# Designs tried in a protein design chat: VH-VL binders against q0atu2. Part 58

Target 1, 119 residues: q0atu2
Amino acid sequence: MLDKKARIRTSREYRNVFEKGKRLSGRFLIIYYVENALDNNRFGFITNKKIGMAVIRNRIKRQLRAIVREYQGQVKNKHDIVLVARAGIGKSSFEGMEKDYIAIMKKAGLFARNANKID

## First folded at step 17 (VH-VL)

Design tj56
Fold by OpenDDE, look of step 19:
Structure tj56 (fold): chain C 119 residues (1-119), chain A 121 residues (1-121), chain B 111 residues (1-111)
Amino acid sequence: as target 1 above (119 residues)
Amino acid sequence: QVQLVQSGAEVKKPGASVKVSCKASGYTFTGYDINWVRQATGQGLEWMGWINPYAGEAGYAQKFQGRVTMTRNTSISTAYMELSSLRSEDTAVYYCARDYDYYETSYFDYWGQGTTVTVSS
Amino acid sequence: QSVLTQPPSVSAAPGQKVTISCSGSSSNIGDTYVSWYQQLPGTAPKLLIYDNNRRPSGIPDRFSGSKSGTSATLGITGLQTGDEADYYCGTWDDSPSAWYVFGGGTKLTVL
């Protein structure tokens, strides 16, 4: 699981990212990202009711956390990044989600130059 | 500026099908879901379903399952809603609306002007 | 018939304050955020409030929203004749599947 300091935790922090950050959408994910004044990145995860029942939302959230954890060391520092799951993601495979995450993060220019394991 | 422009009024007979279009402009079409909402004369708003223009995936209200089909053409930033087996009760104004995901929910921030569909024998 | 319950009509004189209630359940209003839409006569709905109490750009501060438990409330102060319209609350429900729900709508008459 992500370190406590690497997590967006409060509603205020989330809203700050939504209001001040840049928005970029992919097939299954929307990311909001903004620079922070910290020495580390913080990640937030949103799975709203549009994607399905609580059991589905929780599953998707766990999967997204796993993906972010896998690649967190390759993300440019000093960013708050919120992942919003789009409708339909519940029918996607883990690999599909991972692929979409990589694609959207690349498009956002959030991966470091020395990033590995990124197709 | 964000705009959703819908196709013109339709008159259909019972049992027929109708296909309404919604052309989006002023934003990245594939970046936002499109919802369809209808309103019978003098009645309230009724949600029909959503479509993800990026993936082409859609979800429909149970009431319309089997009769409604939502599609999109990304090359022209246009969403479509087709309703089959029309009945008089389907007479209504049909709206497309952009879905904006914000925090733990989403809301419809921009709406088309509406398309009147009349079903009569 | 609507999942969310609104009073069918409210009325007040110009300059007065009105409130419109929206009652739901734990599976919708109780678990998520409410939006409000204004529909002027003969026009498409317009977003008025989102995230329970936030106003989009261009919406005056005399419009306000709140939520408590499974109910939401729209407040309008300094009522103007131009506020005469239908108002709808809306939110997402996930029982048994994801679907958006509207209130029945409230007709506001400015006396």
Scores: ipSAE 0.826, ipTM 0.936, lowest interface PAE 0.8, mean pLDDT 94
Fold by ESMFold2, fold request of step 20:
Structure tj56 (fold): chain C 119 residues (1-119), chain A 121 residues (1-121), chain B 111 residues (1-111)
Amino acid sequence: as target 1 above (119 residues)
Amino acid sequence: QVQLVQSGAEVKKPGASVKVSCKASGYTFTGYDINWVRQATGQGLEWMGWINPYAGEAGYAQKFQGRVTMTRNTSISTAYMELSSLRSEDTAVYYCARDYDYYETSYFDYWGQGTTVTVSS
Amino acid sequence: QSVLTQPPSVSAAPGQKVTISCSGSSSNIGDTYVSWYQQLPGTAPKLLIYDNNRRPSGIPDRFSGSKSGTSATLGITGLQTGDEADYYCGTWDDSPSAWYVFGGGTKLTVL
């Protein structure tokens, strides 16, 4: 679970990240990210209907939240970051999603230079 | 500058297969999914499926399960759709389209020019 | 008999207004966001409206979209002869499994 302050809450906030942010895609994930005016990061999670039935979409969201929670201490502050599930993600293992997230966040330059080893 | 360029028209006999290509340019090919849509003469649009070109995973409309295969070659930024066991009712224009994610949805923002496939005896 | 129902045709004179309806269900329009596509004669479809009511760059503001409940509407004002085309609504549906559904299409004739 993420702290309330670390959540993107409204549709307007989500749309702002899509409109103003940078986009970077991996194997099963896309991130959109933009600097914010806060002292902290905020995270959002999206699974649309192309991903599958609601049960599958909810499982994917829970897995992505768990991944973000585990690595949030390594993320540079002052960013709004939206994780978007990509078609085919339901065929990925949790470990596959985790590796994908780590790779994307590194490529985006969103991990701090002094980050601990990523498992 | 995003462009999807498809292969040329095909004429096939019933029972044959056809493979249509869709070459992408002006964007990172692996970063967006490709969907395939067909349209019989004078008819509406019919969705066939998607391919995730990064993962190489595809999903198909139930109507085409067992007859359609969607693949790609990332080195040449090209997606493919192969339809087997062709029938006369498969005569149509086949389009590829780029899938763009926005908030809780996605849509087809760029389309190929279409490939006419004619199936006749 | 399309899952998304559109009138088969609509017509009006240049300069007039038209609306094109798209009726769906709770598993699609009622729980998602609608796009509209324009297909000029002999050409590929082109994105016209996304996210119910947003226009991509280059689409003039005389094209508008809205959604209410399980229905969506495309509005076109100041009709031009170049607007004569087929118009399709489209959206994702997850019933019984994930698929993209198009409306049956509406042929707009500009008299």
Scores: ipSAE 0.862, ipTM 0.930, lowest interface PAE 0.7, mean pLDDT 92
Fold by ESMFold2, look of step 19:
Structure tj56 (fold): chain C 119 residues (1-119), chain A 121 residues (1-121), chain B 111 residues (1-111)
Amino acid sequence: as target 1 above (119 residues)
Amino acid sequence: QVQLVQSGAEVKKPGASVKVSCKASGYTFTGYDINWVRQATGQGLEWMGWINPYAGEAGYAQKFQGRVTMTRNTSISTAYMELSSLRSEDTAVYYCARDYDYYETSYFDYWGQGTTVTVSS
Amino acid sequence: QSVLTQPPSVSAAPGQKVTISCSGSSSNIGDTYVSWYQQLPGTAPKLLIYDNNRRPSGIPDRFSGSKSGTSATLGITGLQTGDEADYYCGTWDDSPSAWYVFGGGTKLTVL
């Protein structure tokens, strides 16, 4: 689980990222991201009803949280980043979602050059 | 700037198939899903399904399962909807629409001009 | 039998205000966010309101939206003859499986 400081918490904070942030899309994921005024990153996770029923949406959120936790030490600080599940994501494997996340984050330039992953 | 331009009107006989195209411009085609919606004369809007043009995955309304196929050609930024085993009840205007994600929902922010499909003998 | 219920028609004089209701359930409006679409005669629908109450660029502020519980409302003030159109609410629903649902539509007549 991500530390509570590393989570986007309110609907207003989420909406700010969608309104002010940059959007990049991949095969099964979209990220919205914007620089924040904090000393750390914050992550948000969105699955809406088009993705499927609640059990499917909850599974996808858990998988995305696990992926983000695994790579969080490599992410440049001072960003709010929202991961949005894309239609068809229920057909993806965990490994497919992971590859998609890595590719999107590289394309966005959000991985630090010398970052270390810290548990 | 964002545009969805659809193919022209079609007249078909019962039992035939129709394939409607939707060419996107002014944005990154693979970055947004396309939904298909139809409307019979004097009737409301009826959702048919979506296609994720990056992955090539599609999802269909139960009513159309087995009769509809949604595809795309990413090199020409074009989505397609094919409806088979046509009946007179399929006479409608068919729209494509771009799906935009915002917070915990999504909505159709840009629509094609519509394609009239008439099924008659 | 639409999943989202709208009045079939509403009317008012130029300059007046109207509201259009949209009633749904816990599997859609009660657990999601509502959009409204305007369809002028002979044209494609156009997004009018998203996220319950937000206006896309180019939509004047005389169009407004709200949501309470399982119902949503579109408000139009300063009615103009050019507002004569069909209005649809819409949202995602996950019962029995994921699909997008529209209201049955409301014909606005400006008398």
Scores: ipSAE 0.856, ipTM 0.925, lowest interface PAE 0.8, mean pLDDT 92
Fold by OpenDDE, last read:
Structure tj56 (fold): chain C 119 residues (1-119), chain A 121 residues (1-121), chain B 111 residues (1-111)
Amino acid sequence: as target 1 above (119 residues)
Amino acid sequence: QVQLVQSGAEVKKPGASVKVSCKASGYTFTGYDINWVRQATGQGLEWMGWINPYAGEAGYAQKFQGRVTMTRNTSISTAYMELSSLRSEDTAVYYCARDYDYYETSYFDYWGQGTTVTVSS
Amino acid sequence: QSVLTQPPSVSAAPGQKVTISCSGSSSNIGDTYVSWYQQLPGTAPKLLIYDNNRRPSGIPDRFSGSKSGTSATLGITGLQTGDEADYYCGTWDDSPSAWYVFGGGTKLTVL
C-alpha cells in the first residue's frame, strides 16, 4: 500500500479535493486533483456502494491502489489526487483500469515530462 | 445551465414497450452517470437503475431486471430507458437524473422534467 | 414498503420549525451519506441536501440536514408557504445488491 504520507486520510482532505480541485472523467474512473502545499503527492480512493457490494468495492480499491503505486513516481509533485470509481468498473479488467488511469492522468497533464512507463 | 430534457408523454397497451429519451446539455454528457427514477401517481420515488454514458454499462434494480434496458447515444448526448412487457402498474412519471459524485457517495443533482407513461387497455 | 422510513406528513404554521425524520439500516444510512429532495406539487424533485448536511447553491440556510447512526433528519426553520411540498430522503444501499433507496416521502403542509 501507499505510504501514509502519500495518502489522503481525512474526510476534510477528501472534501477539499472535491471542492477545490479539477474534475476529469474517464471510462470507469473520475479523478479530482488539486495542488497541495506539500513536497509529495497524496492519493485518495473512493469506491462507494454504487459500484457494487463490499467484495467488489474492496477488490476495485486494491486494484486502483496497485495502479497508482506503479505510476506514482511519474506523477508531478505537489498534488492531491482522488480517484473515484465509476459505475460499471466492476466489469473492467485490471488492464482496462490501468489504461483508463493513464489516459485520464495524461489528459490532466499530471505526468512528469520525463515519464516513460506511460507509453 | 445543466439541463435534462425528456421525451413526451406515452400511452401504451399492456405487453407493449416504451422508450423514454433524456437529452443532456450544459455539461459533458459522458462525464456523469444517469439515473432513472419513476413515480406512480400519488406515490413515492422509485429508483430503476443507472447508466454510465461513457462506458455504456448499466445497472438495474432487481425489480426491473429482464424488463428494462438503459442505453445512450453519445453523439447527441441522449440517454434512453426502455421498459418492456408493460403492465398497468408501470403507469408513472419517469425521470432521468444526473448522478453527482461527492466524497464517498453520489446524489441526483439535476432532474429531467419527467415523462408520463400511461399503460391501459 | 420503502426501505427508508419517513413520517407520511408533517405540518406547522409559517415561521415555525419542522423536522422530518428518515430511518434506515446499517446497510444504507448507517454506512453512507444521505441526500434530501424537495418536490413541489406537479414538479420534478430537486436536490435539497447532500452529504448529510450540505446545501447546494441556491438552497437557503433555513434548510439543514443531520445524520446520526441509521437515521437522518431534515430541518426547516422559518417555514414559508412555498415550502409546502413532498420531501424524500435517499441514499445508496448494497443489500442485497447496489441500489439507490428512497424514503416513502413526507408531505409538508404549511398551516
Scores: ipSAE 0.918, ipTM 0.959, lowest interface PAE 0.5, mean pLDDT 96
Fold by ESMFold2, fold request of step 20:
Parts: sequence; structure tokens; C-alpha cells
Structure tj56 (fold): chain C 119 residues (1-119), chain A 121 residues (1-121), chain B 111 residues (1-111)
Amino acid sequence: as target 1 above (119 residues)
Amino acid sequence: QVQLVQSGAEVKKPGASVKVSCKASGYTFTGYDINWVRQATGQGLEWMGWINPYAGEAGYAQKFQGRVTMTRNTSISTAYMELSSLRSEDTAVYYCARDYDYYETSYFDYWGQGTTVTVSS
Amino acid sequence: QSVLTQPPSVSAAPGQKVTISCSGSSSNIGDTYVSWYQQLPGTAPKLLIYDNNRRPSGIPDRFSGSKSGTSATLGITGLQTGDEADYYCGTWDDSPSAWYVFGGGTKLTVL
């Protein structure tokens, strides 16, 4: 589980990332990200109704949290980052979501340089 | 500037198929989903389904399951909607629209100009 | 009848204010966010309002939106003849499976 201080908590905080942040899209994921005024990162997760019923949305959210937890120590600090599930994500494997996340985070420049664990 | 340009009007006989195209420009085509919406004369808007052009995955409204196929060609930034076994009630204007994610929802921020499909004997 | 219920028509004089209602259910408006679309005669729909009450760039502030419970409202002040159009609410619903639902539409006449 991510620590409380590493979570985006309020709707206002989420909306700020969408309004002020940058957007990058992958196969089944979208990230929105913006620099914050903290010394740490915060992560948020969105699965809206177009993804499916609540059981499916909760499963996807759990999988994305697990992926973020695996790589959180390698993410450059001072960012609020929201992961948004994209239509069709229910057809992806966990490994497919993980590869998508790595690719998007590299493209955004959010991973530390020469992070061997990511390669 | 974002633009969605659709193919021209079609006249079809009952039982035939129609394939409408939607060419995107001014943004990264694979980065946003395309939805299809139709509108019969004097009627409201009716959602038909979506395509994720990166993945090539689509989802359809229950009413159209088995009759509609949504595809794309990423090399020319074009989405397609094909409706088979046409009936006179399928006479409508067909729109493509770009889906934009915001917070816990999404909405259609850009629309094509519409393609009129007339089904008559 | 549409899953999202709108009045079929509304009218008001230039300069006046009008509201357009959109009534839904707990599976849609009750736990989602509403968008509004304007369709001028002979044209494609255009986004007016998203996230219940936010305006896209280029939409004047005389257009407003709100949501309460399972209902949403579009407000238009300072009516102009150019506002004559059909107006649709829309949102995602997941019952019985995921789909986008539009209201039946409201024809606005500016007399």
C-alpha cells in the first residue's frame, strides 16, 4: 500500500492535476502529472464508469496500485501523478499494464536516469 | 486545431452495410478514444460505442451488438464504423466524437461534421 | 422515453434567463458527472459544460451548470437569438453495462 502522504486525497487535488498538468497516453493507461510543492510524490488512480461495473473498476485500481508500489522509489520526486484507466483496459494482462506504465513514465521523464530495474 | 472530418453521404438498400470514416487531425490520434453517435431526423442523440485506437479495442452499445464493427487505421489517423443488415430505421446522421478524460468522467470535446446515411428501397 | 429526462422545449425573450433540467437515476447522474452539448440547427453537437459546472475555453460565462442528487441543470442568462438550439445532457451509466446516455434533448426558442 502507498503511504498516506504519497496519495492524492481530495477531488480538488485530483482536478488540479487535470487542469494544470501534462497528459500522456499509452495503450490502456493515461497519466496526468504536475510538479507539486512537496518533497515527495503523490499518486492518484481513476477508473470511471466507462471502464465497467464497480467490481471490474476496483480490480483494475488494485492492479495499478500494485504496479505503482513496485516502482515508486525510482520515480523522480515532487510530482502529483494521476493514472487513468483507458477504455479496453479490462482486456489487458497485469504484465501488459506494467509495461504500459513503464513506457509512459519513461516518456514523461519521470524515472531516474539509467534506472536498471526499469530496463 | 483538432478536427474530425467524416466521409460523405451514403444511400443504401435494406440488408446492405455501410462504413463511415472519421479522419482525425491536430492531435495524436492514438492518444484519445473515438465514440460514434447517431441521430435520426428530428430525434435525439444515440450512443453506439467506442474504439481505443491505440489498442484497436472496441466496445458497443447492447442495441448494436452483432451489427456494428468499429476499427481504425493508425497510419492515416482514421476511425471507421461499419453497420450491417441495414433497415430503414438506421437512416440517420452518424457522428464521430473524441472522448476526453477528466477526473472521474469523460466527455465528447470534438465532433465530426456528421455523415448522412439513408436506407430505402 | 429517454433514461435522462429533459423538457421537450423551453422559451424566453432575448436578455432573459432560462434553465433546462435533466433528470436521471443513481446509476448515472447520481454518482457521475454531467456534460451538456449544444446543437445549433443543421450542425454537429458542441460541448458546452463538463464536470457538472465547468466551461470549456471559448464558452461564455452566461452558460452555467449544476447538479443536485440525480438531477442536473443548465442555466443560460442574457439570452440571444443565436442561442436557439437543441440542448442535450449526457453522462456515463454502468447499468447493466457501460454506456453513454444522452437526455432526450430540449429545444430552446428565443422569442
Scores: ipSAE 0.851, ipTM 0.926, lowest interface PAE 0.7, mean pLDDT 92

